# VHH binders against WD repeat domain-containing protein 83 (wdr83), part 2

Target 1, 315 residues: WD repeat domain-containing protein 83 (wdr83), of Danio rerio (Zebrafish) (Brachydanio rerio) (q6dh44)
Amino acid sequence: MAFPQPRPQAPQLPQHLWRTVDCQQGAVRAVRFNADGNYLLTCGSDKSLKLWSVSRGTLLKTYSGHGYEVLDADGSYDNSQLCSCSSDKTVILWDVASGQVTRKLRGHAGKVNCVQFNEEATVMLSGSIDGTVRCWDTRSRRMEPIQILDESQDGISSLKVSEHELLTGSVDGRVRRYDLRMGQLQVDYIGSPITCVCFSRDGQCTLSSSLDSTVRLLDKSTGEMLGEYSGHVNKGYKLDCCLTDKDTHVLSCSEDGHVYYWDLVEGSLTLKLPVGKAVVQSLSFHPTEPRLLTSMEGRVQVWGAEPEDAAENES

## First folded at step 6 (VHH; from c16 with Y109S)

Design g13s
Fold by ESMFold2, look of step 7:
Structure g13s (fold): chain B 315 residues (1-315), chain A 123 residues (1-123)
Amino acid sequence: as target 1 above (315 residues)
Amino acid sequence: QVQLVETGGGLVQPGGSLRLSCTASGFTFSTYWMNWVRQAPGKGLEWLSGISSGGSYTSYADSVKGRFTISRDNAKNTLYLQMNSLQPDDTAVYFCARSPDEWELPYGSFDYWGQGTQVTVSS
């Protein structure tokens, strides 16, 4: 007796509010899933970094040590370390369990806008308004950057690391992709200040958002424009963009209080998710599940593809 | 001690041109976005223009687009405003202002201001 194959399901999009977290950190400048998606990080204008359980919605630890607001953060793959960056011009490496500063790294001449571990957490990469990207060794006592990238003509707004590739976005309107292994650099000229960059999940495309209220998808290898997404408002804020967990949709924050979803292939607007009445400043998509974090003012919201009650009843 | 010092103001006739300078000291000028703001007699503050830290991005209020040009020289720690086609309603005190954050133009708060320079447009 043969069993029928299950039908392919349409991609499910996080559009149902599961949880609201009042972070008590002033404005939340960035919200990030940890590598495994079980924890979330909040970067506060009150100078604090906080770690929360996604499933329980509870605060686990507060990290204090920055002298000005925290602008971005990332967690290591094994959940043992955090990194963060700040308007105080520093990058901090934290021990998760103790809450203590492992290293406070100086060298940037201005605000540090973005920070991320590489996949193995052997280095941290940081990007600054000073126009440089700096690479820092996490494994040794070394306090100097092991590499400085200074090709940008203006501030660095966003960076992402995938394997041995580094993707950066700059106010100079360029998206740069470095092959750190081979020492090669590819430059894509967008022409408007870049606010956020990321790789597609399959590693074949790059996505960028810019102050012309446009998100663009490019073929990584050729630089060919594959998609262009608009209708949202991005005119004066560093807003996040991303792709869904299965690369089916493009998302962007917006100054009008919504998160916009576009079908990646067709380019059509699929969903205009109402988050609130203020600027939606940051978002993060779960690495493997249709779950979204948003930040607006001092509040973080967790969104799922099903109403929470329905998720409990699913077999 | 952060200081911003404007120079270059004066009396000009309608249709004339003027170039303002703002010399900065006490901070790393090249890592801050900078702005020009004015205050006409009896009126509130009006943001005119902003420029990114590297100079590659500029923005302007509608009232001055096409007539005013913002620029900077990071080697000289100096911000500039070239003003052309001046009209009597451009009469104001002009201030150089520093942005604490690059991502809120024109809505951002400015943390340091110069003393201002008077521009008067009249026959």
Scores: ipSAE 0.747, ipTM 0.882, lowest interface PAE 1.0, mean pLDDT 91
Fold by ESMFold2 at other seeds, look of step 7:
Structure g13s (fold): chain B 315 residues (1-315), chain A 123 residues (1-123)
Amino acid sequence: as target 1 above (315 residues)
Amino acid sequence: QVQLVETGGGLVQPGGSLRLSCTASGFTFSTYWMNWVRQAPGKGLEWLSGISSGGSYTSYADSVKGRFTISRDNAKNTLYLQMNSLQPDDTAVYFCARSPDEWELPYGSFDYWGQGTQVTVSS
């Protein structure tokens, strides 16, 4: 009697190149999955925002309306709206289907580095080199923000929203977590300019990258440092970091053309993914699958946990 | 019209100190990272130091680390470079320069430059 052999398992980390997209947008400053992970957004130094099909690798729509580089973007949960921010000091709300600008929001005194919808897409949050975070009502036609957060002593580099909480990173070396309903603020001092922040998927930790070439995991409630991850190069660029879809690994872009993966618990380097020979500026991890987007210069690459031909052959 | 005007250059003996100023106008100074760059006789441009828009982050080239200090006063729209322990090979024209982006140091592309101020270190 013989037992059936287990089917081969694909690696759980995205390390196989599925697709390269030449975006024709100049440098791609940010790449983002949409909420369901079937589409991706590219933010171009040529002032354009583009929407692409992940599975087909095809351009679906180009959004023109910013006066300078597009620095970040986000899609609403229902795929009906996009928001974006730019060196032109504005935040734009777009209708996805028509490509039309719904709102163009002014008020920041300098470049707007980061933007995200809340989960319900009733609010857009933006962070700027002017040191402020601004909250904008998506339903209102009024041009004024509903709230301005000005606690930072230097530029805001990154923000993320989870439920009623807002996480921000600043060049002043601090990660700030706001409870927007209660008006409470927790400040965690890192000591080096923050380039990217995010929440863990279990909601218990925060992750930050900084210009000392170190990514740090903190306990959200206490501010205790739970992990440090280094070996990559981050000395002069705003680089993205993230956690994998199951919180097993920490990822960071690097100036040396790689994306680094560390085991979250052990802190050891698991994978040094060769993306190319230039700065890997942005990354985005799929919400539920082991799939990664990277941007380097004017190109975006889609990475999967197994070779694409193996995934295509399953029936 | 964006203008950057350096002052404070001159002749200094070896081991001496000098403080350069760069007065900015025509733009919102407090939302730009700023830099000092020099050009020695017969040499190319050398980035020396950069400072973030709020002043909380500074960076230095190895050649000047520990001897030079960059600072800014956003209320006065002024960038500073304090230079200590000057030696003859610090002789150069010193420029202040504006970063169009807050990142990519020291390889950033500078969009506006001052006319420069001469610093000469000689006995």
Scores: ipSAE 0.726, ipTM 0.871, lowest interface PAE 1.1, mean pLDDT 91

## First folded at step 7 (VHH)

Design k59y (from g13s with S59Y)
Fold by ESMFold2 at other seeds, look of step 9:
Structure k59y (fold): chain B 315 residues (1-315), chain A 123 residues (1-123)
Amino acid sequence: as target 1 above (315 residues)
Amino acid sequence: QVQLVETGGGLVQPGGSLRLSCTASGFTFSTYWMNWVRQAPGKGLEWLSGISSGGSYTYYADSVKGRFTISRDNAKNTLYLQMNSLQPDDTAVYFCARSPDEWELPYGSFDYWGQGTQVTVSS
């Protein structure tokens, strides 16, 4: 019998809609995979945080305790804790299983835009419109921050923690990288309000999005600009950017209802994914597989690299 | 209690300049983005300009770019609008407005407004 001919390699980019979830949380301000990519978090303008199964698309738990919109959230590596931040100026640490508030941390003078655990989940880091980043102990009864970083000249819009490094983005147009172990600070001037920052998967580059409708890839050690990606619309919203699971492509949300994909090395547009007819406000890329989450208005969509029926037949 | 009080309006000749001030009280001024909005006689509201909480980012409606400059002094809890090259169609009541949400520019809603200050460009 004849052997099957090799098929063209399927794109390893999530472009096929698998699922739409109506979250019933008002606007979904942020959508996040957990560390292993099996769960997702949704941050609602209705003040709720919700946890969902990615594979089943089912609601697992609702977390109530914030006094205003939930703006960002993160899950601990072991799935035992969540953290979240809000327009109510607080950071909350949650016990996942019970749904109870473990700590409600006050101190920021304004809205808290971003929050993340460190890798060990021993601390939470939060960034606020007040221009500070605050570090909070997760395992003690301490209610005061254990460290405050106040170098920014304007609000903090985004932060990410990788190993012993903290990356922050500010409305002052600067991306700041702190080596928390050595106490060093590197500042890269972008020149337009930063909306999102992240590290490349290999840890050698930083990515930033800004209100000049441009995403920029920089060499982490030298600050050299390695790539510049445009064509999308980002003029007034805090939009997310990211890299694919294998660092092959750069993604950005857009105010025109699309997610844009650029080849990281060539800088050329690879895909303009139609998500809907409103601002795509948040995205999250799966840590190890070609899966994408998007939020637009009150809905979250899950995207895969093949149609879901084709993926079901793969073994 | 949040208060926004505009001053500096008045009568000015075409081509002239005015500087508007807005003094804020009752909230932490330095953690809010601020805006100027105007309403001409018999017209709707027109957003003019906004400024970030730390003052590092300013943005403008096309109708006023290059002529108007927004600024703030967080130590004095004061927002400013420098208006140059004024023309008769700039005649309006000018309002200081607070953004409850720093994003969604320029289409964000405003939760607190001043009473306004009249600017009249005539003669």
Scores: ipSAE 0.770, ipTM 0.894, lowest interface PAE 0.9, mean pLDDT 91
Fold by ESMFold2, look of step 7:
Structure k59y (fold): chain B 315 residues (1-315), chain A 123 residues (1-123)
Amino acid sequence: as target 1 above (315 residues)
Amino acid sequence: QVQLVETGGGLVQPGGSLRLSCTASGFTFSTYWMNWVRQAPGKGLEWLSGISSGGSYTYYADSVKGRFTISRDNAKNTLYLQMNSLQPDDTAVYFCARSPDEWELPYGSFDYWGQGTQVTVSS
């Protein structure tokens, strides 16, 4: 008689506080895992970018060079480079190990809200309140952007890169998907200022959050709305949203001090995670494990699926 | 130097209309969210309305929604407030104000203010 295979366990959600990090950077505007999930980046209103060990909660390096608040950052997959963007209208490319500025790129006419490497880290993409997305070559000494995308009627709030696709969110209430190889543009009209966009892990859907306190899941190819998630508060802040590592749940920050989790398929609220008593401004989900970063004011918290002391002792 | 100059205030009868203008200079107007704020005699500051840098998003305090309309002309570096159905309790000094951060709506801090223009509504 053959033995039955063990049934897979349902993923647990990160709801247990593992670490609190007092960043000493003023307000933390964005918190990001690096590509392997072992490090985190914090973007400070004090003009600093900091790199931390997730497991130990300890500061590894401070990157100084921006003239005003740091608004977003990303790490390259090989952990050799960082990019960041700021209210000083610049994008900076950093060498991780030395802490030195490799490039300080100018051209945006206003605050730069979002920045990300492509997968190969051969380009950086940045989005600004000036309504443009700019593409910068990381390998050349050229200081001009390779390309400027100016289709938006208002500021760019969020962008994500996947292979040859660029997803952007704008205050003009539109989510735009560019196929950069084919030169195609798909526009999905949400109708409220977009605060965050991302791709699903399976690549079939896009997710957007907006100032109407609603997160929406759309079919990437057609723009059909597949899901709608509400109950949280998003009326005036640029809040992050994301999907879990297995695409089982949708997450959103909230102005009421919680992170909301909804079942992706059913749309029902699964968890209302109490982070604190202030606006939860940023979040980042671990690439492969049920682990979440949140920022609220000047603090970052690391959340895990287990309450045990063994997880707390790895820092 | 950053400057914001309001014009268009004056005396108007109840039920009347005024259009305020705010001319901006010394900064890139089209990359900032802008606001109108007022201060009635003996009262504190009251935020009224805001508009995004591209003009595609507008938002209002409940006290003025439906009566006031914010707009902007980025080619002229000018912010506008169209005020209709004015009542005596709209009497105030009206200021335009610049948002240093486009988020934290509607009660965010403002880094630059105009000198204000007086609006008086009386029968």
Scores: ipSAE 0.786, ipTM 0.900, lowest interface PAE 0.8, mean pLDDT 91
Fold by ESMFold2, look of step 8:
Structure k59y (fold): chain B 315 residues (1-315), chain A 123 residues (1-123)
Amino acid sequence: as target 1 above (315 residues)
Amino acid sequence: QVQLVETGGGLVQPGGSLRLSCTASGFTFSTYWMNWVRQAPGKGLEWLSGISSGGSYTYYADSVKGRFTISRDNAKNTLYLQMNSLQPDDTAVYFCARSPDEWELPYGSFDYWGQGTQVTVSS
């Protein structure tokens, strides 16, 4: 009479719904953890940005000031500032506590698809359909970008900053990595419009998703293809991809209403998480815990590795 | 104030070729994805092809793939459709159309349309 409970052979993955956040923002174009994972940001087609407590599940603040859809956002490392970007062609720097606009930055010639602080929150980087990445000073009254990167042949869909490196994805089918200290640029040609880019947690690899329904893992220094992940649907939407908190799995949104998980090393499908019946457009993985945010239409959901009541007290 | 004006339509024999142009004004052409759509007599609208804002990504309906080529010249604010091997079933009014969003391909809504140009393929 033994109860065979096998010991874990692989990390547990977020697959249990903990809660649904009723954002009331129209379609939620992006969902993001902040740097420490205690807060989440929701970017609404109704032009609003909202900040929520992950553990309490409560709305903390609404930020209004964009003239059109909010397409992406990021929080500073110290939780004092937010940045956001929009179809209104602007980047906004917000004071978290007051909810007020600190700066509204113009200059992009079209929609701004992505935005992020650097580690110290001394600059913001933004990428636009106009094919440029712009760098903005956060601490001075300057309203002009301090740098413009225009190497892309088409729109910028995604960017990520890690230390002194900037990773960008473009509709021109290229992933670009800028070494901002050395002023160097490495280009990896994927050949299909890029929808999302990110770094691995260990900083040795890059991940990209593209409109050929394929997510690719590359060695950062050589550009060598280390993994290729498919089976999901990405044919016409800007979908997010990411790596788990410990780089064990690759995740992608999908147009079929699922989030796909692949084992990073083997490349095999581990889990096909049913989120709903519409396009899952955005996701964000917790920096240190097995927790996932998903966005599908106007619904944001928080997922954990175990049912909340049975296993976790940190939610 | 957005305007799209198609030119280059006309009468062509089967197997012939035409090049359509669409001149854009009233907006920053180079920051929008663009499309060609047609409407045959007595039929609904049929999306044919789309092109990204920088021109690096093109995509086609199966019905025209291999025969039609979309292109753009952002310096001239002009969208093109090269149509080869035309057949009577290609007879239609051809429209250029602007995508309000670069995603939801190819089934997205279009926010601005040209007046159209008639293409007639006759024995």
Scores: ipSAE 0.792, ipTM 0.902, lowest interface PAE 0.9, mean pLDDT 91
Fold by ESMFold2 at other seeds, look of step 7:
Structure k59y (fold): chain B 315 residues (1-315), chain A 123 residues (1-123)
Amino acid sequence: as target 1 above (315 residues)
Amino acid sequence: QVQLVETGGGLVQPGGSLRLSCTASGFTFSTYWMNWVRQAPGKGLEWLSGISSGGSYTYYADSVKGRFTISRDNAKNTLYLQMNSLQPDDTAVYFCARSPDEWELPYGSFDYWGQGTQVTVSS
């Protein structure tokens, strides 16, 4: 019952600006789609987290409770909860509808750079400059983490969860993949501080960006480097990378104000998307459609594969 | 409460070497990126080098790359700068400085500074 691989198709790349949202949050350190792609989160240097409708570009709610910049956030699969992390060394679990802080979790010894729910939203995982990943139970009154992962020799910059696997990136130049069920760890040495990690949509590859201005695609099972993508500028910022919704292209933010697109297989530059004249710090690709979010300074832009109808752009 | 104390400065002849130390207290040293900065007589501040919180990543200004080596010992809460091949224009007060944010390299601002230690390169 094996299926043949589909023929490659012409890429539909989000290159048409649909909306610009001026978030009024100072610098937007991270922008994230929720799990179904209908909402987006913005993490502000003004200490706020905001939730927006993607289709309308309208603010739905502001979440205040962090003492310093919000550095990352994630929404639960059922849209009932948010988690966020901050330079204040905490992770916060929020009730989406009420805006209430349900838990404020302390324990990291330094800034918390990244946070994500697992797929079931039963745990939150956070990574810190203190070199640890901490796992927190979302439903328990317990204030202590249920696991601490301390294999890293330097700060944790990025993490992603897929099924029962945890992928982390560290300033120590290593990408680590944990099988949380079996307690096994695979380490891939990149050799430059990692700024962002993610899984491919098909679950067969990992992608990492690093401060040597290079994005690398690795075979998840073997650690073999399948692709290396450069030409952008990533020398001093925690910049995001990702894959398109169908794994046809690799994307990276850049310090030169562009988002770079490379053909995943050929490795050739396909598009150099001009976002603006400042550092493009964060991006997020829609889970199922050719739709891109970008963050540059205090604004977020939504990009689509075709020009949006004028009726949809009306305020 | 945060305190950074530099030692190891002094007079050295051209081509010589010095090792500076910076002892940290009042904060969790191992969770901050650290830097060396200098100020030559009558000049502005010049960033020289930075090191990540765990010590795995180091980076340098072009003016000192290959001659200076930054390091840290988190068990001793101490930052180091090994300076080799010193020349008269390396004469300056040398400061250790704490990064409030590990990103935006090398353009980050520093939130705490030491008192400085004088390095004088002269015959």
Scores: ipSAE 0.791, ipTM 0.902, lowest interface PAE 0.9, mean pLDDT 91

Design kbr
Fold by ESMFold2, look of step 8:
Structure kbr (fold): chain B 315 residues (1-315), chain A 123 residues (1-123)
Amino acid sequence: as target 1 above (315 residues)
Amino acid sequence: EVQLVESGGGVVQPGGSLRLSCAASGFTFSTYWMSWVRQAPGKGPEWVSSISSGGSYTLYADSVKGRFTISRDNSKNTLYLQMNSLRPEDTALYYCARSPDEWELPYGSFDYSSQGTLVTVSS
C-alpha cells in the first residue's frame, strides 16, 4: 500500500522582502549566490568584493585588491576560492578563508565584464569589452591564458559555464555556445546587444536579455525561439535575467526599479516585483529554493516565497 | 596622456554635408564606447550620437536620426560623424567624448572630452 501523494502545489515565487543589506560598497554591480545558496557575493563600485551569510544577513569577509569597480564574481563549489573581474582589466583568484589574492591575472585589453569558474574550479573564464573570452588555469603559476576565444566582433557582456559548454553574450547581438571539449561553436543571432545569458536548469534551453527590452528563450541545440518576454525596460544597462529554480518562470531586472516574472510556457506576466525607484542592476536566484537576491544602487535585498514574520503586517 | 582632436568643421549652406573626424591617442581606443556632443551658441551641451567599442551598435538623438551617421576606424584610432541635410539649428561646437562605461549610455558620464570643431550652417 502507498500513501497518496499530495497534489502538486503551484510554484512559489519570491515576492516577500526578508532582508535589506546596505552593503557600503557604492553601487553593487553584481550579486551572486554561491553554489549551495548559503552565501552571497556583492561586487562594489568602490572596488571591493564582499561575502555574506544569507541566513544571518551578516558580513563575513571583505576582499580588497582591485584597482577599479568589481563587475562580477563567482565562488568555487567547495567554497574555498572566489574569482572576480573588474574595470581594472584583471581577473583575481582569492583564497576565501585568508582573504588573500592567490593570483591577479592580466591580459585583457579592457574592462572585464564577467567571470565564472568551471564546475571543478580548475579553470576561470572571463569576458571583456576587448571582445575576447579568456580561459585561465587556476593551478598553474603561469600568468598567460590557456585559451583565448576571439570570435566576437564587439564586447563580451555575459558568460555562463555548464558542464563542458560555455555560453557567451556580446554587444554584436550574438549568443555563442562553445563545446570546450570538442572545440565546436554554435551562434544564434539576436540582433541587439546582449546583456545577460544563462542556461535553463534542465540544460535544454538558453535564455538571453538584450537592449531591445526583450528576453528570449531558445532551444539550445536548434536555436529555435521558444519564448519571448517583454514589458520591462532594458535600453542602456547591463541587466541580469534568469530562470527560477524549477524552470517555471523567467525573470529580468528592469531600469524601472522592478523585477519582472513571466510564466515560461505561456509568456504572460506573473509578477512585477517593486524593488525600488532606481535601476535594478543585478539578480540571482537560489539554486534549489524560491529565494531571490536583487541589487539596486548600494542595497541588496533577499526575497522569499513567504513573509518572514506575519506579525509584521499588523499595526 | 589621453588626447582627442576634432577636425572637419566649417561653414556650409543649409542642406549641405560635412564629415567630422576625431583623432584619439593615449589610450586603447578600441575598448571604449565613443560619443559626439554639440553645444549651440548660448545653449547647454546636447548629446548627438554614440558608438560601441567594436562599432556594432550605434545610437542617435532624435534631432539627428536619419541625417547623421557615426562611425569609427579602430585601426586608425579615429571617430567620425557624417552630417547630411544640415540645418541652421545644427550650428554648434562639436566635440567627441570617451565613455568609461558602455552600460549607461546615452546618459553615462564621460571621463574625457575635447576642444571641439565649429560647424556653422548658413548661406
Scores: ipSAE 0.753, ipTM 0.881, lowest interface PAE 1.0, mean pLDDT 90
Fold by ESMFold2 at other seeds, look of step 7:
Structure kbr (fold): chain B 315 residues (1-315), chain A 123 residues (1-123)
Amino acid sequence: as target 1 above (315 residues)
Amino acid sequence: EVQLVESGGGVVQPGGSLRLSCAASGFTFSTYWMSWVRQAPGKGPEWVSSISSGGSYTLYADSVKGRFTISRDNSKNTLYLQMNSLRPEDTALYYCARSPDEWELPYGSFDYSSQGTLVTVSS
């Protein structure tokens, strides 16, 4: 009788519901972890931005100042500042602790779909249906953008900052990568309106979702397609995609009420997570742990890799 | 205030062509998705086509694909519909409409519409 072989370690994927949060914000247009993963932000169609404790699932603060729906938000790495963008055509910089507006930045000609700090939080970057990305100085009284990027032929749907690079997705079917220090630009043609972009955690790949119901992984340096993931439904909504905390799987929201997981290397479907019976609008993956946020209608759900009772045994 | 004024309707024989125009004012035209909608006599509204704010993405109802072309000129604040190979079933009041949100199209509601221009396709 031989000694049993140790089982290969399988990736832990968030698939167990831990919490449901009724945000009372109308529709939640975006859900985001903060940089350390201890807090979450919800962007409401009721014009509010809310900050919540992930572990307790309780409301910590409400940020009011936008004149219409809040469409995206980001927290600075030191947790002292938030930025947000809205259908009111503005970007707001907030002081986290006081809840007060530090700056309200105007200039976009239409609704602002996406916003993020650079790593140092010295700049906010915003993308709009007006087809521009605007860079705003966070530390000065200057109210005009310090740079406007206008290469896109159509609206900007998504942007992400990593190191000194800016990645954008546009309705014109292109993913653009800017070197912010050098002013250099690489364009990858996808051919269908882009809904979300992100970098892989190792920084070597880009991921994009588009209205042809396809998520694509590209080599960052060459632009060659490394993976293509489908089976979900993305035909008319700005749905989020991402990679897991260890770059083992690709995730996408779907109009059919699921979050889809594909094995990054094999491209095969690993999990079709039933979130609910409506469009899964947004998702966010924890920076370091196998934990997922999803939003559907006015609810946010927190998902873990183990049932919540078992999670106490994780180191 | 928002104004949408269409023109270009008329009577045409089957197989003929017409070009509709929609002049926009009172808002920043280049930041909105736009649509054409038609309503045949005694029928409900039927979505025909939509175009993104920059013009790079277009959508068509199955009934008009390959025959109709939506376009826009943001420098003139004008939306167009080129209708070719017209059929008697294309007879309708055609109007242009503004989409308040670029997402959910074509499923979303329109917040502003023009009054309409009649297109009649008959022997």
Scores: ipSAE 0.771, ipTM 0.892, lowest interface PAE 0.9, mean pLDDT 91

